VHH binders against Ras and Rab interactor 2 (RIN2). Designs and how they scored, part 3

Target 1, 92 residues: Ras and Rab interactor 2 (RIN2), of Homo sapiens (Human) (q8wyp3r787to878)
Amino acid sequence: FQNYLRVAFQEVNSGCTGKTLLVRPYITTEDVCQICAEKFKVGDPEEYSLFLFVDETWQQLAEDTYPQKIKAELHSRPQPHIFHFVYKRIKN

## First folded at step 6 (VHH; framework vhh_rezetamig_d1)

Design k41 (from k1 with H100E D107S)
Fold by ESMFold2-Fast, scan of step 6:
Structure k41 (fold): chain B 92 residues (1-92), chain A 124 residues (1-124)
Amino acid sequence: as target 1 above (92 residues)
Amino acid sequence: QLQLQESGPGLVKPSETLSLTCTVSGGSISSRSYYWGWIRQPPGKGLEWIGHIYKSGSTYYNPSLENRVTISVDTSKNQFSLKLSSVTAADTAVYYCAREKGYSYGSKYTFDYRGQGTLVTVSS
């Protein structure tokens, strides 16, 4: 099955861009970060991580988490949450 | 065997800052698979998730508490800490530190280890 994950890219000095990624349901945060590093031409991938931005707060996603499952969980809540996945530097 | 232990004052005055530290033994806080969090249970109420931190220092807080909460991590000491500012009697609770799987946040079902808990009373 084809699932899509929208990921924003926050780059110092270039603002914010975004891409829609074709991903598998069991894809890990580590896998998503690898895809992002390739698509955004990142030379120092160890300095970046995938973050969840929800209700104006940031959470760094651990490498063995499943973004599609997190997305599904957020969508299944009785009250909607506005959220975004953001690939950005760990250190500011 | 992984163990978590809370420490800090058991009595805090209203309007002051509540400060607790969690010491982790038998495992590393620098694990990339886990978040390290704080949960509390006020007398006669259910568990309330406060927030968590990742080894990098990245935090996510319960939105209802986020303006008063700071969680920090010291990987060299294998410790993480909670500061809750401007406390009131409503902050009286047993406070637990916990290890959380990163596949869900804010759910009580995502933590697999927790400390024994420490009672913090807010009273003058």
Scores: ipSAE 0.006, ipTM 0.235, lowest interface PAE 11.4, mean pLDDT 80

Design k42 (from k2 with T108I)
Fold by ESMFold2-Fast, scan of step 6:
Structure k42 (fold): chain B 92 residues (1-92), chain A 124 residues (1-124)
Amino acid sequence: as target 1 above (92 residues)
Amino acid sequence: QLQLQESGPGLVKPSETLSLTCTVSGGSISSRSYYWGWIRQPPGKGLEWIGHIYKSGSTYYNPSLENRVTISVDTSKNQFSLKLSSVTAADTAVYYCARHKGYSYGDIYTFDYRGQGTLVTVSS
């Protein structure tokens, strides 16, 4: 089955943009980062990672996690959560 | 086999900074799959998540503690540390270092390994 993952791209001195990725349910964070580096054309992919922004907090997703599983977990909680996956620089 | 061990002073005075170190053996703190963090248990209460860190140095703190907490990592020593500033008697607890896999926001049950714990008493 095909699942969609919305990822925002955050760059210093550039507007925030985003893409909707068509991904498999068990795609890893590492695989998503590789797709993002290609699609957003970053020259230094080792400086970027996938972050989860939820409840005004940021969390860098470990490379061997599954963003679609994280998305499903957040959707399954009793209280609604507004969250975003953001591809951005680790330290800046 | 993986082992996590806490170290640091057992007594801290009110208004001072609590400082603890976790030494990891039998596994690498530079793992691509895990976060490393701290949880605590005040006397007679449940476990409270303090925060965790990823190998990159990215930190994630309990919002109720974030203005007082700093977690850092030293990959050359295979260690990570906790600093909690401006302590009060309410910070008296057994402190555990822990390993976490996957997404966790305040959910201590995502930690799959813990150290033995170290009692920290805040008292004058």
Scores: ipSAE 0.077, ipTM 0.508, lowest interface PAE 5.6, mean pLDDT 83

Design k43 (from k2 with T108V)
Fold by ESMFold2-Fast, scan of step 6:
Structure k43 (fold): chain B 92 residues (1-92), chain A 124 residues (1-124)
Amino acid sequence: as target 1 above (92 residues)
Amino acid sequence: QLQLQESGPGLVKPSETLSLTCTVSGGSISSRSYYWGWIRQPPGKGLEWIGHIYKSGSTYYNPSLENRVTISVDTSKNQFSLKLSSVTAADTAVYYCARHKGYSYGDVYTFDYRGQGTLVTVSS
């Protein structure tokens, strides 16, 4: 895995955009959310979280998880799957 | 220190709703680090992940069960619950509540603690 994390920004009734973040290996989900709030200029950051989208399922990542570690684990699975990190509202 | 305990009826009739509660002690379900969820094991089969919930109320369900399953949390009682509607004999299993690491990927073995399990039989 590399020190880059691609994060999509999803907002209801708007287009989807994304950014590639240069991150440290042990950056937490909470740290990524703070970076995303600043970069995507959200006014209510407590309403947003980082989600993992994989195999048609959405999962809110717990604040003390490590997205780079999650990325590495997903790449190591016997069947490689397409997955995305998405910064979006907790409520759809 | 952390203990999870399932409770609810051990016998459910076909077409009824299966209801179970998990009581958590020695830890808080409002954790920033963990999911809380349900897994089951039908007789002679492997473990099957049902779903999980995070402290925000965000729920994530096994797609094969999503139309029948509801997981909810009651932070004031430090409990979370499972409702599985329209049960059939295929839903007969030992049901476990579990603490999961802060993400899951179809692997029920991401849990680090689980309850003792409760057998639920679906029979007329």
Scores: ipSAE 0.235, ipTM 0.609, lowest interface PAE 3.4, mean pLDDT 84

Design k44 (from k2 with T108H)
Fold by ESMFold2-Fast, scan of step 6:
Structure k44 (fold): chain B 92 residues (1-92), chain A 124 residues (1-124)
Amino acid sequence: as target 1 above (92 residues)
Amino acid sequence: QLQLQESGPGLVKPSETLSLTCTVSGGSISSRSYYWGWIRQPPGKGLEWIGHIYKSGSTYYNPSLENRVTISVDTSKNQFSLKLSSVTAADTAVYYCARHKGYSYGDHYTFDYRGQGTLVTVSS
């Protein structure tokens, strides 16, 4: 319950903001997306998803994955990667 | 039971596009839990991850192949496909379609199921 997740919000015409979310360790990507939709005031949440940005590459996270486990795995790698969780549109 | 089956031409000429389709049965490709992708193994070499796709159409490709690779999904047919353009003899390999749950990146792409594989030879 005490875990934090930093999420950036990317908008084409309004710049980029970020929030630190207090999340449960078992929270799913779908749950994070619902929290982001509310906190970033998104009117069309079905058009957005949570992405992992790592090594200049974007990956959409599957709805039934666990961002805190992904974060832990990336932190535990011998050669650490710089990564960001980004809530953004899937397609225009 | 989940089954993944590759199909497509086993022979492709140099400079042409390699096209393969994976048919999924016993599970839904529009699942919220899984990514669907392609891996290959050239003769005498190790496995190489090509890329994967999520049900939304969002793709992630191996950076060494990204300029030549397109993966697409057809949820109505429960299929996903690979197109690899401008092929050379170095693209000769056994190609597998595969399923992955959760995060994947480079050598950390872990498959829980894969097809039997199909040999694609690039030759004139």
Scores: ipSAE 0.157, ipTM 0.568, lowest interface PAE 4.5, mean pLDDT 83

Design k45 (from k2 with T108Y)
Fold by ESMFold2-Fast, scan of step 6:
Structure k45 (fold): chain B 92 residues (1-92), chain A 124 residues (1-124)
Amino acid sequence: as target 1 above (92 residues)
Amino acid sequence: QLQLQESGPGLVKPSETLSLTCTVSGGSISSRSYYWGWIRQPPGKGLEWIGHIYKSGSTYYNPSLENRVTISVDTSKNQFSLKLSSVTAADTAVYYCARHKGYSYGDYYTFDYRGQGTLVTVSS
């Protein structure tokens, strides 16, 4: 379903958790980060962002990108790779 | 109007560090929508994406160059910079600074605007 987005929450000092978010198709990365801050109970949301993790590589997603569109583009590539959206600190 | 302008030495000696700066005018480097990056074109070859940076300082580099590349941002000057270490003749190219919309993955990149380019020759 295009209306669902799986997001992992990564903390250096604790385990990894994840949530499946019910989102609209044109939800922005900024909107996803706001939802994640609330659902993962972070007190310092300005220190976190949404990253794309693929092939052991991290990329911070710009606030006005669309994660559902990114997900669709990644699924459409000739050589699809396993990827994850991860809400984590900008700096470790 | 958005303008990107590369600046830096046009000649770099082998084994040294290539350093370029991009000055952005008509738009903010602290954009919520865009990444800022570098691409290059060696003589007679295609474009190669080097890497990009987001306003937070978060970087993403071409894996083939990542051990030699550093991109940094100076929001107070509305500039971003490239350092490429340990250069060889293979690094001779026209270097462009660019604005990227969206995201990139591996060899793929998206840019919608670039500067006029600056030739950097690696020669003793």
Scores: ipSAE 0.358, ipTM 0.700, lowest interface PAE 2.6, mean pLDDT 84

Design k48 (from k1 with K101T)
Fold by ESMFold2-Fast, scan of step 6:
Structure k48 (fold): chain B 92 residues (1-92), chain A 124 residues (1-124)
Amino acid sequence: as target 1 above (92 residues)
Amino acid sequence: QLQLQESGPGLVKPSETLSLTCTVSGGSISSRSYYWGWIRQPPGKGLEWIGHIYKSGSTYYNPSLENRVTISVDTSKNQFSLKLSSVTAADTAVYYCARHTGYSYGDKYTFDYRGQGTLVTVSS
C-alpha cells in the first residue's frame, strides 16, 4: 500500500484545490476529514465529508471506512478505474 | 442481534408509488460504519441494487432507477424507507432492505445483512 492519499477540495464559489496527505493504511474517513478541515481551513467541518468519485458515480464515504483500503481495492481490479477522493459539503 | 424487517403493501396499482419501510433492531442506523439500502429480485431474475443511504441523508441510486427512487432515513425511529414512483408490472419483485459495508459502486454491492424480503406485486 502507498502511504499517500490525494484529496481534492471542491468549493461552490472558490474552484478546486488539492492536497496530498501522508497517511497510514488504517486511517479512517473521519480522520481524513479532520486533516482536511485543518489543511483547507474549514470553519464548519460538520458540514463536510469525504466523497469517492468513480466511473461516473459518486458517494459519501462512511466515517469508519478506510480510504487506503478502498484505494487498494480499486487499484487491484483488472480494468483501470478513474477515481478520486473529494472533500466537499454534504449538501450542495 | 441485528435484524432488519420490511413492511409495506404487497399489492400496488400501476402508475402509483410503492412505499416500503425497513425497521432496524439490535443496531443503530445512525452507525458511522454502514449504509442502509434496498435490493430487489424480480421473478426468475437476479438481485438488483436499488440504492442506499447514509445517516447524514446522503443517497446513492441505481442510475436505471434514479428518476423514480427516493430513500430516506428516520433516525429517531431507527427506520429507513423506499418510495418508487410510477410503478409498472416490471417492478413486481421481492424487495429486501439491507445493511451495506460502507460503499457501493458500479457492480460492487457489498452487504452483510438483509431482511427476509417482502413480495410486491404490481397489478390492477
Scores: ipSAE 0.284, ipTM 0.643, lowest interface PAE 3.2, mean pLDDT 84

Design k6 (from k1 with Y103F)
Fold by ESMFold2-Fast, scan of step 6:
Structure k6 (fold): chain B 92 residues (1-92), chain A 124 residues (1-124)
Amino acid sequence: as target 1 above (92 residues)
Amino acid sequence: QLQLQESGPGLVKPSETLSLTCTVSGGSISSRSYYWGWIRQPPGKGLEWIGHIYKSGSTYYNPSLENRVTISVDTSKNQFSLKLSSVTAADTAVYYCARHKGFSYGDKYTFDYRGQGTLVTVSS
């Protein structure tokens, strides 16, 4: 049971940085996005969202999903794959 | 009351593109909580998830179909659509549009509402 979420920040011109967030187990994707907007100092948070990157694919997480639950589900799969949570612009 | 309605041709020729539209009423596809997707059931087989889209236009497709599938949204019409290219007889199925509860990955998906389904036959 972990209350930590690693989130990478992908900016158009500078590549990726990352932060480890201390979060509640049922924190929503919307809540994570609010924390990321503050910590990464984005001035246009409505243009950003939290994505899951796994197996060369991107999936935007719906605002009412629970990233910690998603993380747990991915860890529990047989033959688990490497995945990342990435806070990035919705449109490139 | 939420309703989803499939529409499109019931017969498609091999090698052509299968095109279906889902019209949503009683709810908005610009929902922050849900994905909108397509599922199919070939005759005598189980359900197969095709893919889904979020209000932003962000998509996630079944890897086995990914190179042939495009799902798009038209928020002004409250509709979303499926295009499946290069069809063969193996694509003959009942196609359903559906609302998904949120997160899906690989063959793990959940939905709480779907349309009545539309039969699409691939034949010359």
Scores: ipSAE 0.303, ipTM 0.682, lowest interface PAE 3.1, mean pLDDT 85

Design k7 (from k1 with Y103W)
Fold by ESMFold2-Fast, scan of step 6:
Structure k7 (fold): chain B 92 residues (1-92), chain A 124 residues (1-124)
Amino acid sequence: as target 1 above (92 residues)
Amino acid sequence: QLQLQESGPGLVKPSETLSLTCTVSGGSISSRSYYWGWIRQPPGKGLEWIGHIYKSGSTYYNPSLENRVTISVDTSKNQFSLKLSSVTAADTAVYYCARHKGWSYGDKYTFDYRGQGTLVTVSS
């Protein structure tokens, strides 16, 4: 039932667009980045990564983390936090 | 076999910056799988997570410490470091460098390896 992942795409000089990805439960951050590079038509995918934005803070997700598990963990917290997965450049 | 070793001064004066380095051997800090972080234990208290860093330089800090903490990584030396500014006696603790797999956020920090720890005393 949690087979989707909403990912925003943030370009340096434009706004954000987003896509809902149908993903398997054990998809890795690296796998998600590969899907994002293809779907957002990124020409330099090695310069991008998946970030988590939560509680006014950004963190790059390690390539072998599982975004669906992170999503589930954040949803299971006693006070739910507003969070977003964002595919963006590692260095601005 | 993976080993993490803290190094740096064991004595720091109040108002100065505490600086520690962690040297990683038997494994690469440029790992795609792991975050590298710092935790501390003041005398008679529990463990407190300070922050962590990924190989890219991306950091996440304990909100209670974030305005005083800088963690950096030097992949060429297989090291990562901690700077904690404006120290007081309350910063006296055993400091550990640590590795953790997966994702951690806030008080959900976990680690699978840590260094032996180094005592840092804040005193004149």
Scores: ipSAE 0.269, ipTM 0.657, lowest interface PAE 3.3, mean pLDDT 84

Design k8 (from k1 with Y105F)
Fold by ESMFold2-Fast, scan of step 6:
Structure k8 (fold): chain B 92 residues (1-92), chain A 124 residues (1-124)
Amino acid sequence: as target 1 above (92 residues)
Amino acid sequence: QLQLQESGPGLVKPSETLSLTCTVSGGSISSRSYYWGWIRQPPGKGLEWIGHIYKSGSTYYNPSLENRVTISVDTSKNQFSLKLSSVTAADTAVYYCARHKGYSFGDKYTFDYRGQGTLVTVSS
């Protein structure tokens, strides 16, 4: 079954936009980055990655992680946390 | 076989910067699958995670230490380093470098391997 993943796109000088992606549960961070490069029309995809923003902290997701699995885990925690997946430049 | 080896001064004066290097052999720090980090254990206390770095240079630090910590990576030397500024006696600990795999179900501090540790004493 397909699920959805909300990803924000951040450029330091261009503000922030977002898209909702339809993805399978075991899609990798690498696969999500490829989809984002196309949908956000980036010409230099090698300079971008997927980050997790939670509790005012940024963490780059390793290429072999599963964003839907991370999302499900964060939603299942007893303490609620606001989090965002953000496709952005590795170096601002 | 993967080996991680800590190196650096075993004695640091209060207010100075603690500097350690981890040399990785039998594996590459340019891995797409792993983060590289630092953990410490003060005498008589449990393990405390300091922070980690990904091959890109992206870091994630323990919030209680964030203002004093810098972790950097040198891919050409297959090394990563820790700088901890403004040290006090409370920073006396055995320091370990470590490898961990991703953010897995909310456990950002799970480590697959660590070095043997190096004692750093903060005293005048």
Scores: ipSAE 0.299, ipTM 0.669, lowest interface PAE 2.8, mean pLDDT 84

Design k9 (from k1 with D107E T110S)
Fold by ESMFold2-Fast, scan of step 6:
Structure k9 (fold): chain B 92 residues (1-92), chain A 124 residues (1-124)
Amino acid sequence: as target 1 above (92 residues)
Amino acid sequence: QLQLQESGPGLVKPSETLSLTCTVSGGSISSRSYYWGWIRQPPGKGLEWIGHIYKSGSTYYNPSLENRVTISVDTSKNQFSLKLSSVTAADTAVYYCARHKGYSYGEKYSFDYRGQGTLVTVSS
């Protein structure tokens, strides 16, 4: 039922860190961002969002998307892709 | 009823910048749930995803086009735009603006609403 989501935290002035989040399958991107703000101790959460990093490209995930479903879809593709979820500032 | 309408010049000279605008009516581009993007279809070929934008201004571009593409959003006018620089005859295509929920990647780009399309010919 519960599953995990690995999320990297990218800060302009510090190294990239990561955490494994224990999340429910129906968790939204907005919910993940709230958890990340708490766990990475972010004081300005409105400036951050969850991004999908696929094959060296980035895209911001819409707030009502489901990261666990996205993860499952990427894992189900015939050709493997390197991908990561990254919590970072919307504007650098 | 949601409607997307492309506009811009139908003829662009080689080496110049192709510029198109999508006007959205019956819905808001400031939606928390949707991305807004561009796809094209050259004559006799399949659909090619160009890129998309979220309400924040965050963009994601097709890697094969990313050095030439800029997509921007104007939430006050409920519009988003495409600029494709340094065009050649290979950029001749029907260009569509589109909406999708979730995320998309390459040939997996999926849309639930699309404009009628506008033919852009690159010719001198």
Scores: ipSAE 0.262, ipTM 0.636, lowest interface PAE 3.5, mean pLDDT 84

Design n5 (from k2 with T110W Y113P)
Fold by ESMFold2-Fast, scan of step 6:
Structure n5 (fold): chain B 92 residues (1-92), chain A 124 residues (1-124)
Amino acid sequence: as target 1 above (92 residues)
Amino acid sequence: QLQLQESGPGLVKPSETLSLTCTVSGGSISSRSYYWGWIRQPPGKGLEWIGHIYKSGSTYYNPSLENRVTISVDTSKNQFSLKLSSVTAADTAVYYCARHKGYSYGDTYWFDPRGQGTLVTVSS
């Protein structure tokens, strides 16, 4: 249960889809991006990255960060935070 | 076109470390779309996944081999390597290096393309 990650796929021309990925606890952002490129059938993965949308702001996640650790940190905060992991183009 | 080639000693003594290198040509190990890994086939048995690595150095190992396996990548040489420690006769197999598609727990591990394979015999 704790080993899932919900990721939205955002495309300018076709809206958003999402997938729930079954991943290990210490999976890196780089690993997630590779899984997303395969699952979303992306032909130009070098143009995409994993972003965190939280508190109305977009943050590009560095390749060596751990999305499950980020998720756990956000869930542990005393005030609720609505957040989404989004796989999208680096340049809009 | 993409080619993978294994190299390393074909004979290893029990308790020693098995060391193999894979050289990739016709494509880049620095691909965001693929992992690079090792699989083996013992005589008369099916394929067994050993592990795989991403260009960043992130590794995923077969739990049954995890304590004995190290996979490393050298993107400057377009190579990746396998070290399997404390070998026994049960580690005798044809070893293949392979390109690996994506990763998630519970998914089928697929490997295409792979190298031609190299036989490693563990005996005194």
Scores: ipSAE 0.000, ipTM 0.142, lowest interface PAE 13.6, mean pLDDT 79

Design q2 (from a3 with W105Y)
Fold by ESMFold2-Fast, scan of step 6:
Structure q2 (fold): chain B 92 residues (1-92), chain A 124 residues (1-124)
Amino acid sequence: as target 1 above (92 residues)
Amino acid sequence: QLQLQESGPGLVKPSETLSLTCTVSGGSISSRSYYWGWIRQPPGKGLEWIGHIYHSGSTYYNPSLENRVTISVDTSKNQFSLKLSSVTAADTAVYYCARHKGYSYGKTYTFDYRGQGTLVTVSS
């Protein structure tokens, strides 16, 4: 099976776009942020981070967390969860 | 040497709010690599993860406790705190603050440093 991660890109003055990334199982949040900075053509990557949006709450992911592991844990819950990974500015 | 120390009242009355503070020394709470959290152990039972916070203020809580729990961080004091509202006798436990090396949604949690723990008794 392929390890895919869907990441939305949120900009204050423009619409939301997204990309599906092919990633390793143990890819870190730091690695995903580097990929996102390149693919979304971000000029100031130090101002952005990867966030998890779940149950109407925002959570900034620490650099050494594993988004695929987080995704797997959310999928395995008995109650359905609607969640998104979002690459966005830290101070927004 | 990194050290975590819990502080707060050892006795809380039912229906009141339990409030604890963790003071971090020998390292910075503003690290981009770690979460800071709370875990507890009721007498005769296993460890229960309560929640964690990132230095930006971003939090995640155990869904079983989410409606009663608030964790906050004060990076200027190198501290983070727990408030647990509407306590009952079931909240009697040893409470630990901890540094998380990874992420958890209740299935796996890892921590590499933990405070010595503080006993909180909920009694009338």
Scores: ipSAE 0.032, ipTM 0.446, lowest interface PAE 6.1, mean pLDDT 82

Design q4 (from q1 with Y105W)
Fold by ESMFold2-Fast, scan of step 6:
Structure q4 (fold): chain B 92 residues (1-92), chain A 124 residues (1-124)
Amino acid sequence: as target 1 above (92 residues)
Amino acid sequence: QLQLQESGPGLVKPSETLSLTCTVSGGSISSRSYYWGWIRQPPGKGLEWIGHIYHSGSTYYNPSLENRVTISVDTSKNQFSLKLSSVTAADTAVYYCARHKGYSWGSKYTFDYRGQGTLVTVSS
């Protein structure tokens, strides 16, 4: 599906799992974080955020950004970029 | 209107720690829409991104500087600060604090507001 977003979930000592989310093009990072908290059954969602990992660089996404727009921009780069959206604790 | 102002010593001795503070007025540093960062310009060279911080405390540093850089935020004072340890003459530069969007991947040097800059000279 065109409107999917792959998100990895990283937790201390629990390994790394991932889910493919069916989301609308204009969904915000805040909305994605809410979906992730529900799907990964996070009890303290205030301690988590959505991060972008690309070119060995981590970046916390601001709540009013659009992950699908970010994904589209990365796909439009002249050279292929391997990137991941990761839902994880802000402090670790 | 949003205004950013650098402050701190203009002279630092080699091997010491360079410390600068940015005071933000006309806007909240606790904004969920922006990162707050530091950039510098050594004499006769281009702009170099040092790093940036999100209000949550999440930091992102230039890999060439990461072992010496700490950026912190004090939301109660609406300020954020830079500490650069073990300075040498190569760290002599005009230092700027700046605001930028957090989703601008690959555009780490892009900002919409910047302070006027403060010259820091590393000399004994």
Scores: ipSAE 0.005, ipTM 0.234, lowest interface PAE 10.8, mean pLDDT 80

Design q6 (from q2 with Y103F)
Fold by ESMFold2-Fast, scan of step 6:
Structure q6 (fold): chain B 92 residues (1-92), chain A 124 residues (1-124)
Amino acid sequence: as target 1 above (92 residues)
Amino acid sequence: QLQLQESGPGLVKPSETLSLTCTVSGGSISSRSYYWGWIRQPPGKGLEWIGHIYHSGSTYYNPSLENRVTISVDTSKNQFSLKLSSVTAADTAVYYCARHKGFSYGKTYTFDYRGQGTLVTVSS
């Protein structure tokens, strides 16, 4: 089935960019990172990872996790959480 | 040397709350680089991720357990704890506390340090 994942791209001295990706429920974080590297045209994809920003906290997502499952989990919580998926450099 | 050590009762009665504490030594739980979590292994089965916490108090739980799980952190004692309510025989397992970098939702193998484990038996 078709699901959407909104991913923000954080880059120094660039305008805020974001993309909405059409992804399957079991797409992995590694697969999302590959799509992001292509879509945001990064030349050094090994320096980037997918992060979850939630509750003022940055969490690097492990490559074998499922962003759509994480998204569904956060949406299902009794207390609403504001969260963002952000593709950004590991060091910063 | 980073060490994680589980502690708590090894026997819990059905319907009661299972409570475990992890004491961290040789490193600070307040590190912004790491998350602290719980995983378990029932006899004869694979590892199951229970949940993890960031030092700020932000928690992330396995959906199959989220209605029964509470993880808390006490940075002043360099400890974090697990409470699992309404236990049944299916909760009998070796429980491990662990450190990892990054979020691991349902992938219990993504950790760089782990305690030695403590057996918790649910029995009358």
Scores: ipSAE 0.000, ipTM 0.139, lowest interface PAE 11.8, mean pLDDT 79

Design r1 (from k2 with S31R)
Fold by ESMFold2-Fast, scan of step 6:
Structure r1 (fold): chain B 92 residues (1-92), chain A 124 residues (1-124)
Amino acid sequence: as target 1 above (92 residues)
Amino acid sequence: QLQLQESGPGLVKPSETLSLTCTVSGGSISRRSYYWGWIRQPPGKGLEWIGHIYKSGSTYYNPSLENRVTISVDTSKNQFSLKLSSVTAADTAVYYCARHKGYSYGDTYTFDYRGQGTLVTVSS
């Protein structure tokens, strides 16, 4: 149902900002990363990826996964999940 | 067409380091969609996820093994490897290298390609 995705941007020196993206239901993680690279103006997009932060655990999302489906699955779980999508450097 | 093949010693002495390599053929580790990792099955027990690595070098380890495990990738050789230090008899298992998607929460993963497995025995 919902066609938006909230993504936080984490930089070592600039802190954390966020943007709400209007997305299609079948948007891939690769597509989201391309949008984030443009919106957050990163010069080295190969060094960044989309991560899921949930229950104090970080998980890097593979390029052909579907963030909106992941979001829907987390919302459908019996217990509430507090989670964030974060666009950040792979190592630091 | 895609094949994964484990290699390394089948016998390791207690307290030493277990070292295995996975050679990927018929496809590239640099493929856009996948993580590459290690799982094991001790005799009479279920599968245990050890860890995985992304093409960038980012690693994710089972917390119970984290202090002993190192996974590395060499995209130029199309290989990735496992080092498990300070082994004991409890580390005796069939070890598999595998490909998977890394979007499952926690340490639960779905594997679509797996090597044939290699038995590693920890014995003096």
Scores: ipSAE 0.000, ipTM 0.150, lowest interface PAE 14.1, mean pLDDT 78

